# VH-VL binders against Netrin-A (NetA): the designs that were tried, part 36

Target 1, 267 residues: Netrin-A (NetA), of Drosophila melanogaster (Fruit fly) (q24567r46to312)
Amino acid sequence: EPRACIPDFVNAAYDAPVVASSTCGSSGAQRYCEYQDHERSCHTCDMTDPLRSFPARSLTDLNNSNNVTCWRSEPVTGSGDNVTLTLSLGKKFELTYVILQLCPHAPRPDSMVIYKSTDHGLSWQPFQFFSSQCRRLFGRPARQSTGRHNEHEARCSDVTRPLVSRIAFSTLEGRPSSRDLDSSPVLQDWVTATDIRVVFHRLQRPDPQALLSLEAGGATDLASGKYSVPLANGPAGNNIEANLGGDVATSGSGLHYAISDFSVGGR
Key: E = the ipSAE of ESMFold2; O = the ipSAE of OpenDDE; V2 = 0.75 times the mean of E and O plus 0.25 times the DockQ between their complexes.

## First folded at step 16 (VH-VL; framework fv_iluzanebart)

Design M3 (from Z6 with heavy chain G35A; at its last look DockQ between E and O 0.73; V2 from the best seeds 0.73)
Fold by OpenDDE, look of step 16:
Structure M3 (fold): chain C 267 residues (1-267), chain A 121 residues (1-121), chain B 107 residues (1-107)
Amino acid sequence: as target 1 above (267 residues)
Amino acid sequence: EVQLVQSGAEVKKPGESLKISCKGSGYRFTTYWIAWVRQMPGKGLEWMGIIYPGDSETRYSPSFQGQVTISADKSISTAYLQWSSLKASDTAMYFCARLDTYSWGQGFDYWGQGTLVTVSS
Amino acid sequence: EIVMTQSPATLSVSPGERATLSCRASQSVSSNLAWFQQKPGQAPRLLIYGASTRATGIPARFSGSGSGTEFTLTISSLQPEDFAVYYCQQYSSYPRTFGQGTKVDIK
C-alpha cells in the first residue's frame, strides 16, 4: 500500500509575498524610536533610502542572526487604522504554526488578531486572538478549554505573559483531534489556509516606553486600556476600542510595530 | 507601476470563437485575483467572473457560467476570456480588473483599458 | 444575487455644488461596498471601498457613507472632471454585483 508520503513541513512563508498596510518611511522621512534599558533612541526611516528602509519583504527573507532585518510600521497615531500584515502562501497549506519574531528593542504588541483565508483572500476568518484583555477587546475568554466541539474555533491568549521575543501560535496545540489530524476533516479544514493576515490593534503598555514618551497622553491611554479603533472594514465588523492617544503624543513617541520574521509552518 | 493591458478590439461573426487577453505587469501576477467585467453598449458594469492566476481557481457569475471560459497563464502574467461560439449579444466592452485582497476593502484597484468585442453578421 | 439599485439615474449638478448619490442593496452587504467612477471611453476607477474609505489618490471631496443596505456617495464640491457615471458594487457575496449607475452631468 503506497505509504502516503507525509509531506515535509516547511516554512511556507519563506520568500512568500507579504503586504503591509503601513511601512515606516513610506510617505517620507519618519521618526521611530527604540527602547532599551529605559533609554529611548530615535531614528529616521525613509523608504527611499535602502539603509533607512524597513520593507515588508524583510519579514519573509532569509533569517540571518548576524544581520537582522526588520519591517517597521509607521509610527502609530490615535486616528490610524489598524496595521496589517498579509502573507500569501500561494496555495493551500495545512498550517502547524504561525510565528512573528519581534524586532529587538521595539515596542511590543498587546493586542492582535491572526486571520486566515482559504480562498486567496476573498474571505477571512479569525484564526487566533492575542490580547492582555481578551474579554474586553474581543469578547473571548483567555485560555478557554478546548473540546472536540470547539476545536475549530479561534482562541484568545495573552502575548504579554510571559515576555517573549516572539509571538507563536500553534494551530494544533490543545486541540483534541490533533493526534489524528487525518481523521478529522473539521480540524484539517481549520488548519488549512492560503493566506494569513495579522492585524495589530494596540501596543503593550511598556512602562518604560510610556514613561519615555514625550507626552503622557499616549501613555495614559495605553495604561487605561481604553483603545477604540473602529474596525471599519474587518470581517468581524467589531469596533475594537483602540485609542492610541492624541496624534501629537503618539507621533512624538515614535511607537510602532516592528517584526523581524514572519514564519509559517505547514505542509 | 501596476498595469493591466488588454488585447485589441475584435470584430467577429456569430458562431466564431474568440479569446481575449489581459496582461498584468508591475506586480506579482500570481497573487492577485483578476476579474472580468462586461459592459454592453450604453449599459452598466456586469461582473462575469474571477480567477486566481496562482492556481487558476475560477469563479463565475451564474449568468456567465458555461457561456465563457476564464483562464490564466501565469508564466506570461496573462488572464484570458474566451468564447467557443460568439453571439451578437456578446457585443460589449470587456474589462479585466485586479482585485486587491490585501486590504479589507477588496476593491478593483487597477483596470485594463478594455477590449471591444463586436459580433455582427 | 444581491441587487444593487442606484438613484437617481441621472443627477444634474452645477460645478461647485454638492452631489449626493444613493445606492441600495436588496440585502445587507455590511460595509462591503465600493464606488467606481467611469468616464466615457475609459475604464472604471475605484473611488471608495469599505463603504467609506477613499482609494489611493482620490480627492477628499469624495466621501462614502452607509452600511447594511443604504449607501451614499457624496461629492462635496463638484469639479468639471467629476462629470461621469458612478457605480456602486457589493462584494459581500457572490456573484459580485454592480448598481445600474448614476450619471452625473452638468446642470
Scores: ipSAE 0.854, ipTM 0.918, lowest interface PAE 0.5, mean pLDDT 88
Fold by ESMFold2, look of step 16:
Structure M3 (fold): chain C 267 residues (1-267), chain A 121 residues (1-121), chain B 107 residues (1-107)
Amino acid sequence: as target 1 above (267 residues)
Amino acid sequence: EVQLVQSGAEVKKPGESLKISCKGSGYRFTTYWIAWVRQMPGKGLEWMGIIYPGDSETRYSPSFQGQVTISADKSISTAYLQWSSLKASDTAMYFCARLDTYSWGQGFDYWGQGTLVTVSS
Amino acid sequence: EIVMTQSPATLSVSPGERATLSCRASQSVSSNLAWFQQKPGQAPRLLIYGASTRATGIPARFSGSGSGTEFTLTISSLQPEDFAVYYCQQYSSYPRTFGQGTKVDIK
């Protein structure tokens, strides 16, 4: 028939309210650092200066290579709560993806969790785990087998190996009933959300060459368990956790989370 | 500055209806739950129920289910608590409070000043 | 529903001294516990959430601890403005419930 029906597929995060638990420069000027080609460059953030501010509203605006806007957390330390981003979609959406785009030269996350809510933030369930140590940190295998009995479960994957600037979660990939979603109440509930929360647990350790330019106290930050290190070829995992020495109100390493786009595809 | 401003004190007789208000400002009203809390004279705090003004989803404490109506008008950023027929036992201070669901703690971070309702003949 | 029991009902403390308030839940609430301060004629004020996290603008002399069924609010070096009634609230289960309050009086 010649009548067309165009379904609404939207970035449900576009211009939506996002609250970050931590923003660089919120309580005055702070130092943050970027690493590229084994070189460290450090800068100042200050929320009172528009030229040096990195607010959460940057996560849900338009970005391109000529005018990238970023949210940046405060530099991470071993003494604080995990950094979170909480997005209110405003209504129930059926979600197809959640994507985080890293800022240019940003330190890379190692471990994080995406949660969703269907009750406007009153309760939360895991949606996706990311880690180089899925079993140790989240009690989940790095690749779960998928069948009808577990197709509604959050999985854990390792994003560190491809070294990508984009962290992506496809809500239905690898779930058998997704071929006929209309007949699966379980998966229809699985993709439905009113809110998304991202919890950052750890950053990747920078290259050893970049570490030589750290200020005093930078080694303490790496021992705090807020960073991962490359595994030795032995059986042990990350060895720098739970051994924080010294008082580091601001990180000497300047490592932080920096995201330019928080996209949520849905209808 | 986040602010919740409640309607003024009320003196009523048993059997009368009443609707009290809570107006929110300084934040996006539609994306935070608003709760109502009762405090009877000389007593502690009682959670009555909660509303999400964006879509008017409500949840009531079992003790208050069917006894009050919680509603909101998002066009004027106002939540309401309503009785169809007041009783003398409804004499109390009534607070509204905003729930912060953007943190794990879900604290009632901002409160209205309270509305004293007195029901007597 | 979860019953919250506070003790003591009244605590008499001199300014500059430490006050310790107890809150006990009838079943585990994990760390889903908040503390509020209320002065006469005023609305409650959030002090602590998540059992131990201070709300924005709350002085460091207020600290919370505990998990499961037993919780404590500590006020180190009590100030004159701290004489009030303090309530705990659980938010682990619906409906949310408050304790009956602890009044902190001048000794």
Scores: ipSAE 0.615, ipTM 0.806, lowest interface PAE 1.7, mean pLDDT 82
ESMFold2 (binder alone), look of step 16: mean pLDDT 90; pTM 0.902

Design M4 (from Z6 with heavy chain G105N; at its last look DockQ between E and O 0.60; V2 from the best seeds 0.73)
Fold by OpenDDE, look of step 16:
Structure M4 (fold): chain C 267 residues (1-267), chain A 121 residues (1-121), chain B 107 residues (1-107)
Amino acid sequence: as target 1 above (267 residues)
Amino acid sequence: EVQLVQSGAEVKKPGESLKISCKGSGYRFTTYWIGWVRQMPGKGLEWMGIIYPGDSETRYSPSFQGQVTISADKSISTAYLQWSSLKASDTAMYFCARLDTYSWNQGFDYWGQGTLVTVSS
Amino acid sequence: EIVMTQSPATLSVSPGERATLSCRASQSVSSNLAWFQQKPGQAPRLLIYGASTRATGIPARFSGSGSGTEFTLTISSLQPEDFAVYYCQQYSSYPRTFGQGTKVDIK
């Protein structure tokens, strides 16, 4: 019997091009802050300085635990533009997982959406939602039972539980037909993609102690005041405005998105 | 700098075959769609089709389906538009353009200079 | 296919004046609309995408508005270099389609 050469699962994202909508230091020197041991440390990023640059290519370069390279967004300002990462796989893959490794000591995303394209970016569909407030932000329950009838739909999960250094999305987990993927064209289509887009909508609150040290006031959410989820221009639906508090608290915080590795398992 | 450079003007007779080219530079050629747009003399722009050079996926306008062939050679960052048999009505300026799909809004953000094709008996 | 109709066919405007160009879609294209400028003997240039977002390097005097089926390109103060043909394009459905163009000429 011809042993169907099960193609080896590979990291399809390795050395793949990533385009970021925002990169720290792209418009000149910018201040970004890290949070460690309840202390804030701020630094300067500048794309013209290799030692102070955090390019998107860092996302898909060779992962070295001894030399962590990071992409960093521009500091999040109250203007509420969502930060996006778009990974082009170059061909169709059946995806098994999407993983974002967070940079050490960087602010963590609270809410984000992973989109996929099957036509090299011509069209997009939601692939996975992440939020501490799934219902509020995305109108989706955090834990939806998945049956055969809806196993090709995006789910919403809480990225804040537990505190993880990485965000992982298993494309097949909890999907009934995953046990026999080869017999499920619908599920196969679901996991098939040419491109992945990550849209960051909101950051988690930094450690309260670190905030107290900065006299940042009683703001419960240091995320820049108004996050507009312009979902209207995307395939995923309604504009959700999340008013997360006053601009004053975020302007000096140097809050930003930072990812060290973007990995995608697929065949 | 992103550039699309097209091949030179062509003068042909009806029934002849033709292949014109569009070479991209300054960007990752394989990860951006390339489109072709026709402009007849004194007329407007017509969307002909697009190709993804990475895997040569191609989409045609129904009006141009079967009338032309769009192809690409990623090894030399070049897209092609070809006719097997030209008609006088194929006389036009032909533009290639890069399609930006890395935003939610798509657009032809970079254009070639155009290739004039003249078909006359 | 979605038919894009531009009006007027020709718009005569004096330098420094406001120019308003219209584009209508036969069906809703949401905000998936682009505007292009084409000067004689040149390739089209992207001006606006997403109905209202200026492309990189496009002067602030150019603005786009509208959604659904009605769209407008406005040039707040026409400059000598703005005399050209302008095209709208929908990218909501395939095939992508252009309007017939509006020629902006000097009054």
Scores: ipSAE 0.847, ipTM 0.915, lowest interface PAE 0.5, mean pLDDT 88
Fold by ESMFold2, look of step 16:
Structure M4 (fold): chain C 267 residues (1-267), chain A 121 residues (1-121), chain B 107 residues (1-107)
Amino acid sequence: as target 1 above (267 residues)
Amino acid sequence: EVQLVQSGAEVKKPGESLKISCKGSGYRFTTYWIGWVRQMPGKGLEWMGIIYPGDSETRYSPSFQGQVTISADKSISTAYLQWSSLKASDTAMYFCARLDTYSWNQGFDYWGQGTLVTVSS
Amino acid sequence: EIVMTQSPATLSVSPGERATLSCRASQSVSSNLAWFQQKPGQAPRLLIYGASTRATGIPARFSGSGSGTEFTLTISSLQPEDFAVYYCQQYSSYPRTFGQGTKVDIK
């Protein structure tokens, strides 16, 4: 018999098209590196060779949760280029979560933004911010709760815990009207999306000496303005600068983003 | 390879109906907007409207709203532009084009070869 | 809607020389500006998007610049295959609109 109180969710990302702005080996063989047990281990990726490819479809394939397959970006530089994943859901869904599972031994993201679209990618609005420095980088506190006046706004979460292997966003957590979603047009609109875009801005810095520099002079990350996010209202509602970089966050050759699963719960 | 292949040239009389097609291949057709662009003889390009084939959501330029119908059949990866009653002023070249919404910069990245429509009595 | 105005209407240039084409928007389009090339009897081809980013396969002699309401397409060393009509298009708001075109002719 039916369990009427158990939500009937689906992974809306399963078999959905996902496009990455950067994939390791897309222009020919490239070197990428992982950091394990304080040692660097480097390998080769090449998108023309199936044995050494890490395509974006690995994020949403049927068996990626039981077989650790990875999308890997090209190695990032200190020049501050962003890496994006764009997922088309194909129709409007009411979303309950967005989860990114890191690949084993993957360098961990420090600053990133999840955007959503309700118009099939024509315009985008922030859905969730993640950063070790939410207030400095995004002008938002690193709090997990919200009130009724701002329950329809994106929040910022701290992702500095390096033992967590996944990055998770619950769309309704801490939002008072979520207890009666069917009676809240504001939250029904908030959870509605046709597309999800994840923008990675910088990796966590694994270098202990670089961490000491960050701890001592946090304002230096903002001196260049590379983490500024304009919050001004504009046409189509997509006024967030997408190309945020962290020159201080890149500390070695071969560092890259690596994600094994991109899951989106929805109905 | 991404391709958009349009139906052949048409010669029609005023008052007749017409439906021209644009078949997409080499990509997932249902998750890219397809737009239609008119070019009257000796004139520039005019944006007519776009369709998202996955759910048939359409948007029209105000100049073309009610003048044409944009539709798609996702089962055969084909978008359509249709007139119920052609006018001589509809004589033009019509292009379809794919909109890249997977990028922050949403240009028309692939174009069909064009369909010449001639409407004369 | 946003009106895009191109100048000059026709530009006569010798091969090997620099061509500079202008596009003005009636209101700000930020960097949501594309440039297209169209040769006689052919479909347009995307050259530049985001005001300054070359599309895949576009030679380095094509460059774009500008933001807001003023934009420029530059062809640094004109080749025989570059004689065509060039259109700018804004995609900041709907309806998306094209400029009227600049024809680049051989001198």
Scores: ipSAE 0.688, ipTM 0.843, lowest interface PAE 1.3, mean pLDDT 82
ESMFold2 (binder alone), look of step 16: mean pLDDT 91; pTM 0.925

Design M5 (from Z6 with heavy chain S56D; at its last look DockQ between E and O 0.87; V2 from the best seeds 0.81)
Fold by ESMFold2, look of step 16:
Structure M5 (fold): chain C 267 residues (1-267), chain A 121 residues (1-121), chain B 107 residues (1-107)
Amino acid sequence: as target 1 above (267 residues)
Amino acid sequence: EVQLVQSGAEVKKPGESLKISCKGSGYRFTTYWIGWVRQMPGKGLEWMGIIYPGDDETRYSPSFQGQVTISADKSISTAYLQWSSLKASDTAMYFCARLDTYSWGQGFDYWGQGTLVTVSS
Amino acid sequence: EIVMTQSPATLSVSPGERATLSCRASQSVSSNLAWFQQKPGQAPRLLIYGASTRATGIPARFSGSGSGTEFTLTISSLQPEDFAVYYCQQYSSYPRTFGQGTKVDIK
């Protein structure tokens, strides 16, 4: 006697195709830099070397505490084209969450938008905005209240707090009809998508005052404790210098986007 | 390397059926739209329709709705354009092309080499 | 459907000179406009998308401009390999439609 055994909600992003507009090392070996504790460290990415590659497929592979894989963009400038991630779900899903997990010690986004498509990428609509400056950048209030009159609208929230390692969007949170989704055609349409696109606009700038007030040295080695210099001026936003080619000459880009997991809960 | 390889040229008589193919390789076939474009001898390009092989969603230009069938077999990464009964006016070059929906530009970024279909008595 | 009209039908240009091709839409297509090049016996080749963005591998001598209903493709210094037919295509509305083409010939 045959029957279908389909789970109610699953990670619809698992093994789904993801295309990034920018990947570190795709045009040859590049240097990228990250900030850990009080130190800046720079490394080389190269898509031809498996030990130094950070491809987009790392976003949707199996990810667990034993094997964290990471996608990294090329270093960004404050005025360059926005970096995007585009995920194809392959069919329509009703989505309950979209989660981006930052790589360890990754620079944090300041402003970004999640878009969705219901027509396999032919058209896109905003799904969620994130920014420390929701009103100025997106014309939307931060923490907009939700009633039945606007429960199907994209909102803006602040994800730029320090120490947050993931960026999460709950598609139904705070929406009155969510408790009876099966009886709400409006909210069913709201959560339906075939594709998700994330657009990163701006990295978070470190607070210069907070950096000046940080304790010297890492948590584990106070005796040798001078690991970081204070961040000074850089390219617009939070970019940190990257030294391509390995000499002492300065080139324009600093920080980059780095995401270890792109998860989408759906059915 | 992304490639679209089309079936060879066809010489047919009016009233015969025909199914031409477009095989994609070097990418995930099921998550890109494939479109068909007609070019009549000495004329410009005409968009005929597109298919999403993942779920077979199909959209036709109104001029071609009911005149041709667009289909796909995702198990062999192949899209098809077919006629149940050819007319002499179907004589043309037919191209398949991949639509890139992963960028904002949504362009036909890779094209097949074309299939010349000649229909004459 | 949106009708795309190209002008001129034929443009005669000497190598090294500038060529300017026009494309007009019957309704606004915003910036959802692509340009293609087609040489005899070959498939079309994507040159420009988004009205002004060059596709990967396209030489800098090709540039696009315009928005709404009026668009241009400019070839700043025509090379011998650029003699071809050029098509614009809108992708703002279904169905996607091509212009009739502009043939760029050697003068």
Scores: ipSAE 0.711, ipTM 0.856, lowest interface PAE 1.1, mean pLDDT 81
Fold by OpenDDE, look of step 16:
Structure M5 (fold): chain C 267 residues (1-267), chain A 121 residues (1-121), chain B 107 residues (1-107)
Amino acid sequence: as target 1 above (267 residues)
Amino acid sequence: EVQLVQSGAEVKKPGESLKISCKGSGYRFTTYWIGWVRQMPGKGLEWMGIIYPGDDETRYSPSFQGQVTISADKSISTAYLQWSSLKASDTAMYFCARLDTYSWGQGFDYWGQGTLVTVSS
Amino acid sequence: EIVMTQSPATLSVSPGERATLSCRASQSVSSNLAWFQQKPGQAPRLLIYGASTRATGIPARFSGSGSGTEFTLTISSLQPEDFAVYYCQQYSSYPRTFGQGTKVDIK
């Protein structure tokens, strides 16, 4: 019997091209801020300076824990399009996971959508939703029960779980036919992609993120300030206000998306 | 800078075969669709088909399916349009163009200069 | 296939005047519409995609509007270099199809 060479699972994203809709310093020197231990540290990005550049190629380069390279978006302003990352795999893969490693001390995304294409970007479909407010932003319940009849549909999950330095999407987790993928053409088709697109919709406030790292008790002490994040798309309006602690004047200053690694498991 | 450079004008007779080329430069050739567009003399634009050079996936307009062959050689960043047997009605300007799929829009954002094909007895 | 119909066939406009070009689709194409400019002896140039988004380097005097089946390209103040043939294209379904074009000439 011809031993079907089960192709080894590989990181299909390694050295794959990534196109970012926004890159810090692309239009000149820009200010971005990091948040550590409740302290804000601001820096300048400039694409013309290799030491101050954060190109999209950093997303799929060789990962080195001793030398973390990051892509950074332009600072998020009150008006603008959603920030998008598009990864081209070059061929069809059966995807098992999509992982975004967040840059250290960078703001974390609150809401985003992963799209997939099976035709090299000619068409796109939602692959996974992430949000602290799935129903409000995307009209989808969090943790929807998945049966055989809808196991090929995108779900919505909360990314705001404490201590997560990475956003991980397992394509087969919780799907009934995942145990016998070879017998499920529908599921096979659903996990098949040529391209992945990540659309960022909203950031988390930095202060709560820093507090979570300190095992500090519940967000009760964060109620002293307002934090507003513009939402480019969604039914709930253009602005989401959160009553969190912090100086209103410094809230949102230099906020941006920052990802150190974009990995995709597939065969 | 992104550029598409097409092969030169062709003068052929009916029944002859022809292969014209479109060379891309200044971008990753394998990750962008390349399309071909026909323009008959004094007429409008006609979408012929597209190819993804990365895996050679090709899509044709029904009007051109079986009439032409679209191919690519990624090693030299070149797309091709070919006829096995030309007709007088194939006389036209042929453009190649890059399709931008990295935006939500799918526009032909860069074009070749065109290749004039004249088929006459 | 989706048939794209442009009107008028020829639009005569004086320099500095507003030009309005129409494109209709036989079926809804949502916002999957592009506009191209073609000058004599040249390749087409992308002006607008997504019905209303200007391509890179396109002057602000060019604007696109519409959705579904009705679309409009507007040139707010026609410049000498804007005299050309304009094509709309749908990319909602295959095959992709172009309108027959509108020639903008000098009045």
Scores: ipSAE 0.866, ipTM 0.929, lowest interface PAE 0.5, mean pLDDT 88
ESMFold2 (binder alone), look of step 16: mean pLDDT 91; pTM 0.915

